# Miniprotein binders against q9bqp7: the designs that were tried, part 223

Target 1, 240 residues: q9bqp7
Amino acid sequence: VPQNWFPIFNPERSDKPNASDPSVPLKIPLQRNVIPSVTRVLQQTMTKQQVFLLERWKQRMILELGEDGFKEYTSNVFLQGKRFHEALESILSPQETLKERDENLLKSGYIESVQHILKDVSGVRALESAVQHETLNYIGLLDCVAEYQGKLCVIDWKTSEKPKPFIQSTFDNPLQVVAYMGAMNHDTNYSFQVQCGLIVVAYKDGSPAHPHFMDAELCSQYWTKWLLRLEEYTEKKKNQ
Below, E stands for the ipSAE of ESMFold2; O stands for the ipSAE of OpenDDE; V2 stands for 0.75 times the mean of E and O plus 0.25 times the DockQ between their complexes.

## First folded at step 21 (miniprotein)

Design Qi3 (at its last look DockQ between E and O 0.84; V2 from the best seeds 0.76)
Fold by OpenDDE base, look of step 21:
Structure Qi3 (fold): chain B 240 residues (1-240), chain A 100 residues (1-100)
Amino acid sequence: as target 1 above (240 residues)
Amino acid sequence: SPELKKELVQSIEWLAKEVEELLRMGDPWYAIWMARMAVDFAEDTGDPELIAKVELLLAEALIKAGDPRAREIIEKAKKIAEELGSPELIEEVEKVRKKK
């Protein structure tokens, strides 16, 4: 049980958008400060087993691709992920950002993969927007807040080159999503709250993306796990 | 190396516990994902008994998700159990099959 329990949901906020919510998705810039990011917390609190699994995966990939091949692979994965997020932001943004929709960005297998998910996405409230939990003292950059099948979700988009999700991208993803939810729900920059999470794994070959929907109950369970990771991080930092 | 095998086994055991917890939490999809990873690592050990046990765990996750692929995984585990001649493993296969 977390020593410093804090609720994931804010009872003072309504789930219903106020009619005055701007039609334009929020995009709050991430301020780099001494506050740890969700990603940093998760990375520094990985178990020995998680570290071993990732290292073993890396070793297998190096054996298959070579060291240079693995570096190239990692760089390509990062670039593809970035392009995918940029393409999604362009698709989900009501304002045609003046950047000419690089038609090439929209022709990716990843974009094809998520088409069936995008059909169920509406009411976009935030895109690439920073969240801060003032009390628990962490920050993050969430990909999207939108309605999925009529439920307001924090949506996290992931890319996978293989029909199997990548270990690195998906291992702590549920914790990342609920961390963003909890932060947003208590961030004064947001007037609404989210009760659901959605992890979407897009595939490079254009095969249908996998939607991992997390209801409020499941999010609450992962929130407890997140709080434990945050406490572990805080304790590690005190001992450094 | 024997040391690597030991570390792999420990990691698989950890994954198995995580899968069981995820199933208890009501997240069968993420359980399936972790179980598949456990299978991949079990294959690296070359231990057919361990592979079969992890395959059964994957099958349990698939069953809870209502995924029809559970049948194929159960049959794979059954085949391994029969090849090993392990009555205990055969019994475990049948226990998982009954959960369908």
Scores: ipSAE 0.718, ipTM 0.879, lowest interface PAE 0.7, mean pLDDT 90
Fold by ESMFold2, look of step 21:
Structure Qi3 (fold): chain B 240 residues (1-240), chain A 100 residues (1-100)
Amino acid sequence: as target 1 above (240 residues)
Amino acid sequence: SPELKKELVQSIEWLAKEVEELLRMGDPWYAIWMARMAVDFAEDTGDPELIAKVELLLAEALIKAGDPRAREIIEKAKKIAEELGSPELIEEVEKVRKKK
């Protein structure tokens, strides 16, 4: 149980669109400072079991592919993820709607995989945008804030080549989402808040993406777990 | 190494407890992801009792998500329980089957 609980939601804010919703999603630049990122907090507070399982997975992959093969595999996974996020930002940005799009960037199994999800996405409020929790002192870079089936969500896009998830995302993905949500809800660069989350797992072969919706109650439960991780991180830095 | 296998089993058991918590929280979709990972690591141990236990946990998550693939997972665990002759596992299989 965290010693210093802080709310995920901000009662001074609404998640409702106004009548003159801006056509350009927010893209707040990442601040240059020493406060920790969400991903660094999560990486630095992995349990010994999480670390052991990750290393076990790496060893199995190296046995199958060789050391150089594993490095190439890992690099290709990150490159495909980067291209996927770039394509999604292009698709969801109204400025890209006004400009010629790169057709080859838009042609991938991952983009095909998410088409049925994108039909339900509207009201894009932010894309690839920095968030900072000014009280709890952490930062992040969220993928997307938009409505999914009428619910405003922090949306996180993930790629998967195999039925087994890429392990580094599996343990903590909901914590990452709610950490971004809490930061955005208490960041003065934003005037609205978000109470729901969506994790979208896209597949390389174009199979229908898996949408994982998290309502406000579930997000609040994950928020408590995030606060414990942030508290653990802070204690480690206090002792260094 | 026996020490590494013991630590692997302990880590899988930790992961199984995380899956149970996710189910209590009402997140069967994320529980499926974690349970599939637990099954994958359990198969690496070669321990049929552990494999059956985490397969039943995956089946429970699939049931909660309304995924009909739970049936085939329950049958895999049932076969293991019968081959082992473990009354505890057989009872656990029946409990999960009844949740369908």
Scores: ipSAE 0.747, ipTM 0.888, lowest interface PAE 0.8, mean pLDDT 85
ESMFold2 (binder alone), look of step 21: mean pLDDT 85; pTM 0.840

Design Qi4 (at its last look DockQ between E and O 0.80; V2 from the best seeds 0.00; counts 0 for: pae O 4.7 > 1.5)
Fold by ESMFold2, look of step 21:
Structure Qi4 (fold): chain B 240 residues (1-240), chain A 100 residues (1-100)
Amino acid sequence: as target 1 above (240 residues)
Amino acid sequence: SPEMAKELVQSIEWLAKEVEELLRMGDPWYAIWMARMAVDFAEDTGDPELIAKVELLLAEALIKAGDPWAREIIEKAKKIAEELGSPELIEEVEKVRKKK
């Protein structure tokens, strides 16, 4: 249990968007400062077992692909993830037109993979938007806030190559989502809050994406784990 | 080499405990994802007992999610347990089968 509990939801804030809110999704710029990011906190608080398993996975990939093959593999995974997020931002933005974006970005296995999910997504409130937890002092950059099947969610888009995923993101996906949720719910740039999370795992071959829905109860349980990681990070920085 | 092998086993056991917690939290989908990873690493050990134990965790996660693939995984773990002649492992296989 965390030594210093803090709630994920803000009782002073409505969970229903106001009808007078802007029709354009929020895109708050990310500002670099001394406040740690969610991804930095998670990376710096990996257990020795997580580190060992990641290194073991890397060694197996290098044995299979060679050092240069592994470097090319990881670069390609990163590039395709970037293109996937760019395509999704374009698709979900009401201000974007087809001629404004490269149509080739919209033709990928990952985009094909999420088509059935996108039919259930509406009411986009934020895209690629910074969040800051003003009390707990951490920042992040969330992918999307929108309704999924009528429930307002922080949505995280992930790419996966079906047989061999990049395992670092596997350990901490739900913690990242709830950390963004908690930050958004306590960020004065946002007038509403979110109680649910969604992780969408898209596949390179176009196979139907897997939606991992996290209701408020599950989010609260992952929030406890996030608070422990943030607490560990804070203690580590004091001793550095 | 012996230190690396022990650390791998310990790390897989840590991952198995994470899977158990995910099941208690009611997140069987994420438990399946993590359990599949545990099975993959356990196969590197060449330790049939460890492989069967993490396969049973995967089966539990699949049962909780209502995924019929659990039957195939249970049979795989049962075959290993019988080949080892481990009464403890055979008992664990039967406990998981009854949860179906």
Scores: ipSAE 0.762, ipTM 0.902, lowest interface PAE 0.8, mean pLDDT 86
Fold by OpenDDE base, look of step 21:
Structure Qi4 (fold): chain B 240 residues (1-240), chain A 100 residues (1-100)
Amino acid sequence: as target 1 above (240 residues)
Amino acid sequence: SPEMAKELVQSIEWLAKEVEELLRMGDPWYAIWMARMAVDFAEDTGDPELIAKVELLLAEALIKAGDPWAREIIEKAKKIAEELGSPELIEEVEKVRKKK
């Protein structure tokens, strides 16, 4: 049980968007400060088992691709992920952001992969927007807040080159999503609350993306795990 | 190395526990993902009994998710159990099949 329990949901916020919610998605810039990011917390609190699995995966990939090949692979994965997020931001943004829709960004297999998910996405509230939990003292950059099948979700978009999600991308994804939810629900920059999460794994080959929906109950369970990770991080930092 | 093999088995056991927890939490999809990783690692051990056990765990997750792939996985585990001649493993396969 977390020592410093804090609720994921804010009882002072209504689940219903006020009719005055701006038609334009929020994009709050991430201010890098002394406050740890969700990603940093998760990375520094991986279990020995998780570290071992990742290292083993890395070693296998290096064996297959070589060291230089693995570096190239890693760079390509990051680049593809970035391009995918940029393309999604462009698609989900109602305002043609002045950047000419690079038509090439829209022709990716990843974009094809998520088309069936995008059909169920509406009411975009935030895109690439920073969240801060003032009380728990962490920050993050969430990909998207939108309605999925009529439920307001924090949506996290992931890319996978293989039909199987990569180990690196998915281990702590539920924790990341609920961390963003909890932060957003208590961030004064947001007037609304989210109760659901959605992890979408897009595939390079254009095969249908996999939606991993997290209801409020499941989010609450992962929130407890997140709080434990955050406490572990805080303790580790005090001992450094 | 024998040490790496031991660590691999420990990792599989950890993954198996996580899968069980995820199933208990009502997240069968994430359980499927974790179970698939466990299968991949079990295959690296070359231990058919371990493979079959992890395949059954994957099958349970698939059943919980309503995924038809469960049938194929159960049959794979059954084949391994029969090849090993393990009555215990055959019984476990039957138990999982009954959950479908």
Scores: ipSAE 0.065, ipTM 0.498, lowest interface PAE 4.7, mean pLDDT 85
ESMFold2 (binder alone), look of step 21: mean pLDDT 85; pTM 0.842

Design Qi5 (at its last look DockQ between E and O 0.77; V2 from the best seeds 0.00; counts 0 for: pae O 5.3 > 1.5)
Fold by OpenDDE base, look of step 21:
Structure Qi5 (fold): chain B 240 residues (1-240), chain A 100 residues (1-100)
Amino acid sequence: as target 1 above (240 residues)
Amino acid sequence: SPEMAKELVQSIEWLAKEVEELLRMGDPWYAIWMARMAVDFAEDTGDPELIAKVELLLAEALIKAGDPYAREIIEKAKKIAEELGSPELIEEVEKVRKKK
């Protein structure tokens, strides 16, 4: 049990959007400060087992691709992920940001992959927006807050080259999502709360993306795990 | 190396526990993902008994997710169990089959 329990949901916030839902998705910039990001917390609190699995995967990939090939692969995966997020932001943003829809960004297999998910996405409230949990002292940048099949979710978009999610991206994804949820629900920059999470794994070949829906109960369970990771991080930092 | 093999087995055991926890938590999708990784690692050990056990764990996760692929995985585990002549493993296969 976490020593510093804090609720994921804010009882002071109504689940119902106030009628003044801004017609434009929120995009709060991430401020670089001494506050750790969700990603940093998760990376620094990986178990020995997780580290071992990742290292083994890396070694296997290096054996297959070579060192230079693996660097190229990693760079390409990162670039593809970035482009995918940019394309999604463009699609989900109501303002035709005059950025010339690089038609090439929209023709990706990843965009094709998520089309069936996008059909069920509506009521976009935030895109690439920073969240801060003031009490628990962590920050993050969430991909999207929108309604999925009528439920308001924090949506996290992931890319996979294989029909299987990448080991690097998926281990702590539920923790990342609930961390963003908890932060948003207590961030004064947001007037609403989220009760659900959605992880979407998009595939490079355009095969249907895999939606992983997290209901409020599952989010609460992962929230407990997140709090434990955050406590571990805090303890490690005190001992440095 | 024997050390790497030991670490691999430990990792599989850890993954197996995580899969069980995820199943208990009602997240069969993530359980399937972790179970598939466990299968991949078990195959790297070359231990057919370990492979069969992890395949059964994957099958349980697939069953919980309502994935029809569970049937194929159960049959794979059954074949391994029969090849090994392990009555215990055959019984475990049948227990998982009954959950479907």
Scores: ipSAE 0.031, ipTM 0.453, lowest interface PAE 5.3, mean pLDDT 85
Fold by ESMFold2, look of step 21:
Structure Qi5 (fold): chain B 240 residues (1-240), chain A 100 residues (1-100)
Amino acid sequence: as target 1 above (240 residues)
Amino acid sequence: SPEMAKELVQSIEWLAKEVEELLRMGDPWYAIWMARMAVDFAEDTGDPELIAKVELLLAEALIKAGDPYAREIIEKAKKIAEELGSPELIEEVEKVRKKK
């Protein structure tokens, strides 16, 4: 158990929007500062087993593709992920029209993969928006806050190639989501809170994406694991 | 090297323990994702007993998620257990099969 437990939910906040809330999704800018990001905390607190498996996967991929082939593969995965997130922000933004969107952003197997999920998404409250937990001292940049099947969620969009597992960040995806959730629920830039999470894994070939819904109870259990990682990070920096 | 092979097995066992925790937490979908990774690394070892054990863990996660693919995974593990003649592994296969 963490030595400094802190609640993921804010009992003084409503899970329903205030009538005075903005009609345009929030996009709080990310500020450079000395407090760590969620991704930095997770990267710096990987176990030796996580590190070993990542290195093993990398060497196996290099054996299959060659070093240049692996570099190209990794670059393409990164660029496709970036393009996917940009396309989703464009699709979910109420202020964009078809003529303002880059048509090439909308032509991808990943976008096709997620179409059935998007039909269940409504009430978009935030897109590519910074969160900060002022008490626990960490920041993040969440992908989306919207209703999924009537439940307000922090939504994280992931890409995957089904035949070859993409191991980067795989171990910690749910921790990332709940860390953003806890930060948002205690960030003065937000007037509402979120109790659920959703991880959507989109497939390059356009196969239907799988939505991984995390209810409040599951989020609370992952929150405890996040607090342990944050505590471990703090101890490492204390000894630097 | 022998030390890298030992570390690979230890890392797969660590990953299997993470899968078991995910199942206790009630997250069988993420458990499936992690178990598939464990199977993939276990196949790299060439150790059929380890492969069958992590396949059974994947099957347990699939059962918890209500995914009928569990049947195919159980049959793969059963075949390995019978070829090895391991009474422990055969019993483990039957315990997982009965959860279906």
Scores: ipSAE 0.773, ipTM 0.905, lowest interface PAE 0.8, mean pLDDT 86
ESMFold2 (binder alone), look of step 21: mean pLDDT 86; pTM 0.853

Design Qi6 (at its last look DockQ between E and O 0.76; V2 from the best seeds 0.00; counts 0 for: pae O 6.9 > 1.5)
Fold by ESMFold2, look of step 21:
Structure Qi6 (fold): chain B 240 residues (1-240), chain A 100 residues (1-100)
Amino acid sequence: as target 1 above (240 residues)
Amino acid sequence: SPEMAKELVQSIEWLAKEVEELLRMGDPWYAIWMARMAVDFAEDTGDPELIAKVELLLAEALIKAGDPEAREIIEKAKKIAEELGSPELIEEVEKVRKKK
C-alpha cells in the first residue's frame, strides 16, 4: 500500500565480509543535518491510539510516583539505557583492554542479563554507527551489526525493568531496526548488507534477556510498515 | 469520564488488532509483548469480558511461541468466562485450549 515502494535489500551487495573490509568495527559519525531521523519519523507518526495509551500510562505513573518522582524515573531509565549501550560498545570493541574498561560500567544487572546472548554474537562489523538512506532521505544511529548464531544482524539493545515498562519504545522497535537495515543496505559508507534483525531486551535484575530474531521475510514485512510511516511523515511536512 | 472510558476500550481493541496482525506476520514474540500491554490496560476497564478476550489473544501468542505460560493464561480466561456464564466466551476459551 505505500505509494513509493523501495526495496529493503540491495541485490548488488553481499552479506559476506570481503578481504577489503576493516578488521575494526565501523563507527560512521552521525553528521548534524536537517533530514529526519528514524526516531523523529516514528515519534511524529504515532497513531491516535498509541498517543492515548502512552498518555494513560504516564498518568498512572504520575499517580504512583508524583510528578517529580515520574521525572526522576524517566531520567533514570534514560541514564541506565545510555550506560548499558556504553558498556556493550566497550565489551564488543576489539581495541579495548581490561585495563581501559570502566569496571563500574560493566557492573549491572543488564550486562548480566545479556551474557548468554553475547556468547552467540561474533563478527562485529559496526558499533554505534550512523546510517543514511540517500534515496528515501532519512538517517539513524544503529547500535550494532554482528552475527547472531551465524546470521548477520542489525542488533538493537533495549533495557526493561519489567514492572514499569517504558511503553513508548515498545510500539515501534521492529520498525526502527528495519529502517536502520534499509538505510545501511543503501549507504555508500558500507560495502556489505544485512538481511536479519535482532532485538535484545535486557532486564535490570539480571534475568536472562529475551532475544527477538527477525529473519529476512519478517524484516520485509516490517519494512512495508516503515515505508508507510515515512510516507505519512513526508506528507505531513509537505503540508506544513 | 464516560468519554475517556469509551476511548480506552477502543484503544485496547485497536491494540488487540495489532496483536492479531503480528501473529499473522509470524512474530509471536512481539505479539506476546503487545498482548501483555493489552491485558494491563484492559484490567483498568474493570470489564471482565474484555479482559478475558485479550487474555485469550495473549494465550494464542504464547502457544505460537511454544511458551508454557499459555496454560496459566487460558485458566485465567476460563475462570472469568465461567463466572460470567457467557456461552460465547466459554466457546472461545475452548477453541484456544484445543490449539495447545
Scores: ipSAE 0.790, ipTM 0.916, lowest interface PAE 0.7, mean pLDDT 86
Fold by OpenDDE base, look of step 21:
Formats: C-alpha cells, structure tokens, sequence
Structure Qi6 (fold): chain B 240 residues (1-240), chain A 100 residues (1-100)
C-alpha cells in the first residue's frame, strides 16, 4: 500500500464538460523543471527483471542487426513514432485542417492502422499537452484527451513495427496513462476530469490498430501501482 | 551461460506472476502481451516443460480476452505435454481447455 495515498479522481471536478469547454484542444507546453516526468519515474523504477528483459532483447537485436544496424533501427523507430504523433495531432486538431497537411505524413501504415479507432474518437479536449501533479510532484506530456466511444479518455498512441506488441512498448504503458490521468485531474490548467484510459497500438503494415480500453476501475488499480513507483523513485532520489 | 539461463528462468517466473496479476486485474490484453514474451523467453531455454507451462498461461490470457488463438496455443501445449509423456502437464492442459 502506498504510504502517500492520493486519489486519481478529483471529487471537486464534475465529469460533465462545462458548456464553456473551448472548441480548440488545449496544448499546454511542457515546462522543464526539476520536477520528474512520468517517463523518468517509470524508467528509474524498472525492476531488475524488466531491465534484464530489455537488455536481453537489446542484445538479441544487436546480434541480429549489428550495433550500427540496431542504432539505425532505434532511430527509425523513434522517427516513425514522432511522425505518427505529428500526423495524429494534425488529424485531431481542428486548426491544422487549414494547413497543408503534409500528405506524406498521412500516407503511413500507422495512420491507416488507426483509422477505425479515429472513427470512434470525438470531442478532442487536449493534444500534446503538459500535465502537472502539484501535490505528487510529477509532470508529463499526454498525447490526447478525447472521447472514445462516448467516454472521455486519456489516449496514448503507440507504434509497433510488428503486428505483435514489442517489448519497446514498456510494460508500464498503463501506468503512464493513469499517471497522466491523475495529474490532469488535479492540474489547475484543466477544468474537466477523465475517468478512462485508452492505449492504441498502431501497426506499421496498416493492420487494424489494437485499442486497449481502461475503465475507471482498472485505472484505479494501476494508479495504486503508479503511486508505489513514484514512492520508490522519491526514495531513490533521497538516497542519491 | 548457466547464469544467464538461471536469470532467464527467473525472468519467466516473474513474467508469469505479472500475467496472473494482470488477469486478476481484468487486463487480458497486457496479460497476452507479457505471456507472449514469456513464451519467447521459454523457447530460448529449450525446456519443453517450461514452454508448455508458459503456453498454457498464454492460453488462459487469450481465453480471457476471447481470442480464438487460444485453441491453437492449447493444442501446441498439448502436443508438448504428450511428447514429454507428462500426466501432470496433460492434466493442466485439460484444465485450461475447460476454461474456454
């Protein structure tokens, strides 16, 4: 049980979007502060087993591709992910509909992969927006807040080169999503609350993306795990 | 190295526990993902008994997700169990099959 319990949901916020919700998605810039990011917390609190598995995967990939090949692979994966997020931001942003959509960004297998998910996405509230949990002292950059099948979600977009989720998608993706939810729900820059999460795994070959929906109950369970990771991080930093 | 093999087995055991927890939490998708990783690592050990056990765990996750691949995975585990002549493993396969 976490020593420093904090709720994921804010009882002071209504789930009902206020009629004054801006028609434009929020995009709050990430401020580089001494405050750890969600990603940093998760990376620094990986278990020995997780580290071992990742290292073993890396070694296998290096054996297959060579060191230079693995660097190239990693760079390409990163670039593809970045382009995918940029393309999604363009698709989901009402304002960018007027800018010459780089047609090349839209012609990716990843974009094709998520088309069926995008059909169920509406009411975009935030895109590439920073969240801060002031009490728990962490920050993050969330991909999207929107309604998925009528439920307001923090949506996290992931890319996979193979139709199987790769180890590169950190086992901690659900933790990341709930960390963003908890931060947003207590960030004064946001007037609304999210109760659900959605992880979407897009595939390079254009095969249908896999949606992983997290309801409020599942989010609450992962929130407990997130709090434990955050405590572990805090303890490690006090000892450094 | 024997040390690496031991660490691999420990990692598989950890993954198995995480899969069980995820199944308990009602997250069969991530359970499937972790179970697939566990299968990949089990295959690296070359231990058919370990492979079969992890395949059954994957099958349980697939069943919970309603994925039709569960049948194929169960059959794979069954084949391994039969090849090993392990009555215990055969019984475990049948237990998983009954969950479907």
Amino acid sequence: as target 1 above (240 residues)
Amino acid sequence: SPEMAKELVQSIEWLAKEVEELLRMGDPWYAIWMARMAVDFAEDTGDPELIAKVELLLAEALIKAGDPEAREIIEKAKKIAEELGSPELIEEVEKVRKKK
Scores: ipSAE 0.017, ipTM 0.337, lowest interface PAE 6.9, mean pLDDT 84
ESMFold2 (binder alone), look of step 21: mean pLDDT 86; pTM 0.852

Design Qi7 (at its last look DockQ between E and O 0.83; V2 from the best seeds 0.00; counts 0 for: pae O 2.9 > 1.5)
Fold by ESMFold2, look of step 21:
Structure Qi7 (fold): chain B 240 residues (1-240), chain A 100 residues (1-100)
Amino acid sequence: as target 1 above (240 residues)
Amino acid sequence: SPEMAKELVQSIEWLAKEVEELLRMGDPWYAIWMARMAVDFAEDTGDPELIAKVELLLAEALIKAGDPLAREIIEKAKKIAEELGSPELIEEVEKVRKKK
């Protein structure tokens, strides 16, 4: 149980659109370098078991690929993820049309993988947008806020190579989503709130992506776990 | 390294406890994701009892998600339990099978 509990939802906000909402998705720039990010909090509060498993996975990959092969592998995974997110932002942006170079960006198995998910996505409210929780003092950069099958969600896009999973951020994906949700719900740059989350796992070979939906009750349970991680982070920094 | 092998087993056991928590929270799909990772690491140990235990946990997650692949995983764990001749593990397999 956190010593300083804080609610994930803001009772003063509606999850309903209003007529004065912008027609273009929000894209708030990330500007707070002193306040820790969600990913920094999660990385700094990994258990010793998480750290051990990550190191073991890395050593297995290095034995298989060699030092330089592993470096190339991780660079390629990062690049593929970056291109995937850029393509999705372009696809979901109502004011940007695809350029010739953007057409090549759209040619990937990952984009094929999410097509059936994208047909269920509507009402895009934010893309690649900063969030901050001024009371709890953390920031993040969420991928997307949109309706999925009629429910407004914080959506996080993930890539997966089925035979060799990249595990560095796997352990805490739901915590990341609810941390963004809580921050957005208490961020004055946003006039609405979100109560659901969606993690979409896309596959390199184009196989249908898996949507992992988290309703409000599940998000509240993950929020409690996020608060514990944030509390642990804060305590570590007081001692440092 | 015996010390590193012990730490691997302890880390897999920690991961299994995380899977159990995810099932209690009502998130069987994320539990499946995490359980598959536990199975992958357990196979590195060469410990058939540990492998079967985490496979049964994966099967429980699959059952809660309504995924028929649970049957295949249960049969895999059953084969291990029979090879070991472990009454405890055979009972665990049957308990999970009855949840189907």
Scores: ipSAE 0.775, ipTM 0.906, lowest interface PAE 0.7, mean pLDDT 86
Fold by OpenDDE base, look of step 21:
Structure Qi7 (fold): chain B 240 residues (1-240), chain A 100 residues (1-100)
Amino acid sequence: as target 1 above (240 residues)
Amino acid sequence: SPEMAKELVQSIEWLAKEVEELLRMGDPWYAIWMARMAVDFAEDTGDPELIAKVELLLAEALIKAGDPLAREIIEKAKKIAEELGSPELIEEVEKVRKKK
């Protein structure tokens, strides 16, 4: 049990969007501060087992691709992920006129992959927006807050190359999502609350993306795990 | 190296526990993903008994997710169990099959 328990949901916030919800998605810039990011917390609190698995994967990939080949591979994966997020932001943003959309960004297997998910996405409230949990002292940049099948979710978009999934991003994805949810629900820059998470894994070959829906109960369970990771991070930093 | 093999087995055991926890938490999708990784690592050991056990764990996750692939994975595990002549493993296969 976390020593510093804090709720994921804010009882002071209504689940109902106020009628005054801006028609434009929020995009709060990430401020570089001494406050750790969700990603930093997760990376610094990986288990020995997770580190081992990642290292083994890396070594196998280096054996297959060579060192330079692996660097190129990781660079390409990162670039593809970035382009995918940019394309999604463009698609989901109401203000970006079709004219400024780099058609090349839209012609990706990843975009094709998520088309069936995008059909169920509506009511976009935030895109690439910073969240801060003031009490728990962490920050993050969330990809999207929108309604998925009528449920308001923090949506996290992931890219995967079949048949070799990029292992680095997948282990703690549920923790990342709930960390963003908890932060947003207690961030004064947001007037609404989220109760659900959605992880979408897009595939390079255009095969249908895999949606992983997290209901409020599952989010609460992962929130407990997140709090434990955050405590571990805090303890490690005090000992440094 | 024998040390690497031992570490691999330990990692598989850890993954197996995570899969069980994820199943208990009601996240069969993430359980499937973790179980698939465990299968990949088990295959790297070359231990057929370990492979079969992890395949059964994957099958349990697939069953919980309602994925039809569960049948194929169960049959794979059954084949390994039969080849090994392990009555214990055959019994475990049948236990998983009954969950479907």
Scores: ipSAE 0.242, ipTM 0.617, lowest interface PAE 2.9, mean pLDDT 86
ESMFold2 (binder alone), look of step 21: mean pLDDT 86; pTM 0.843

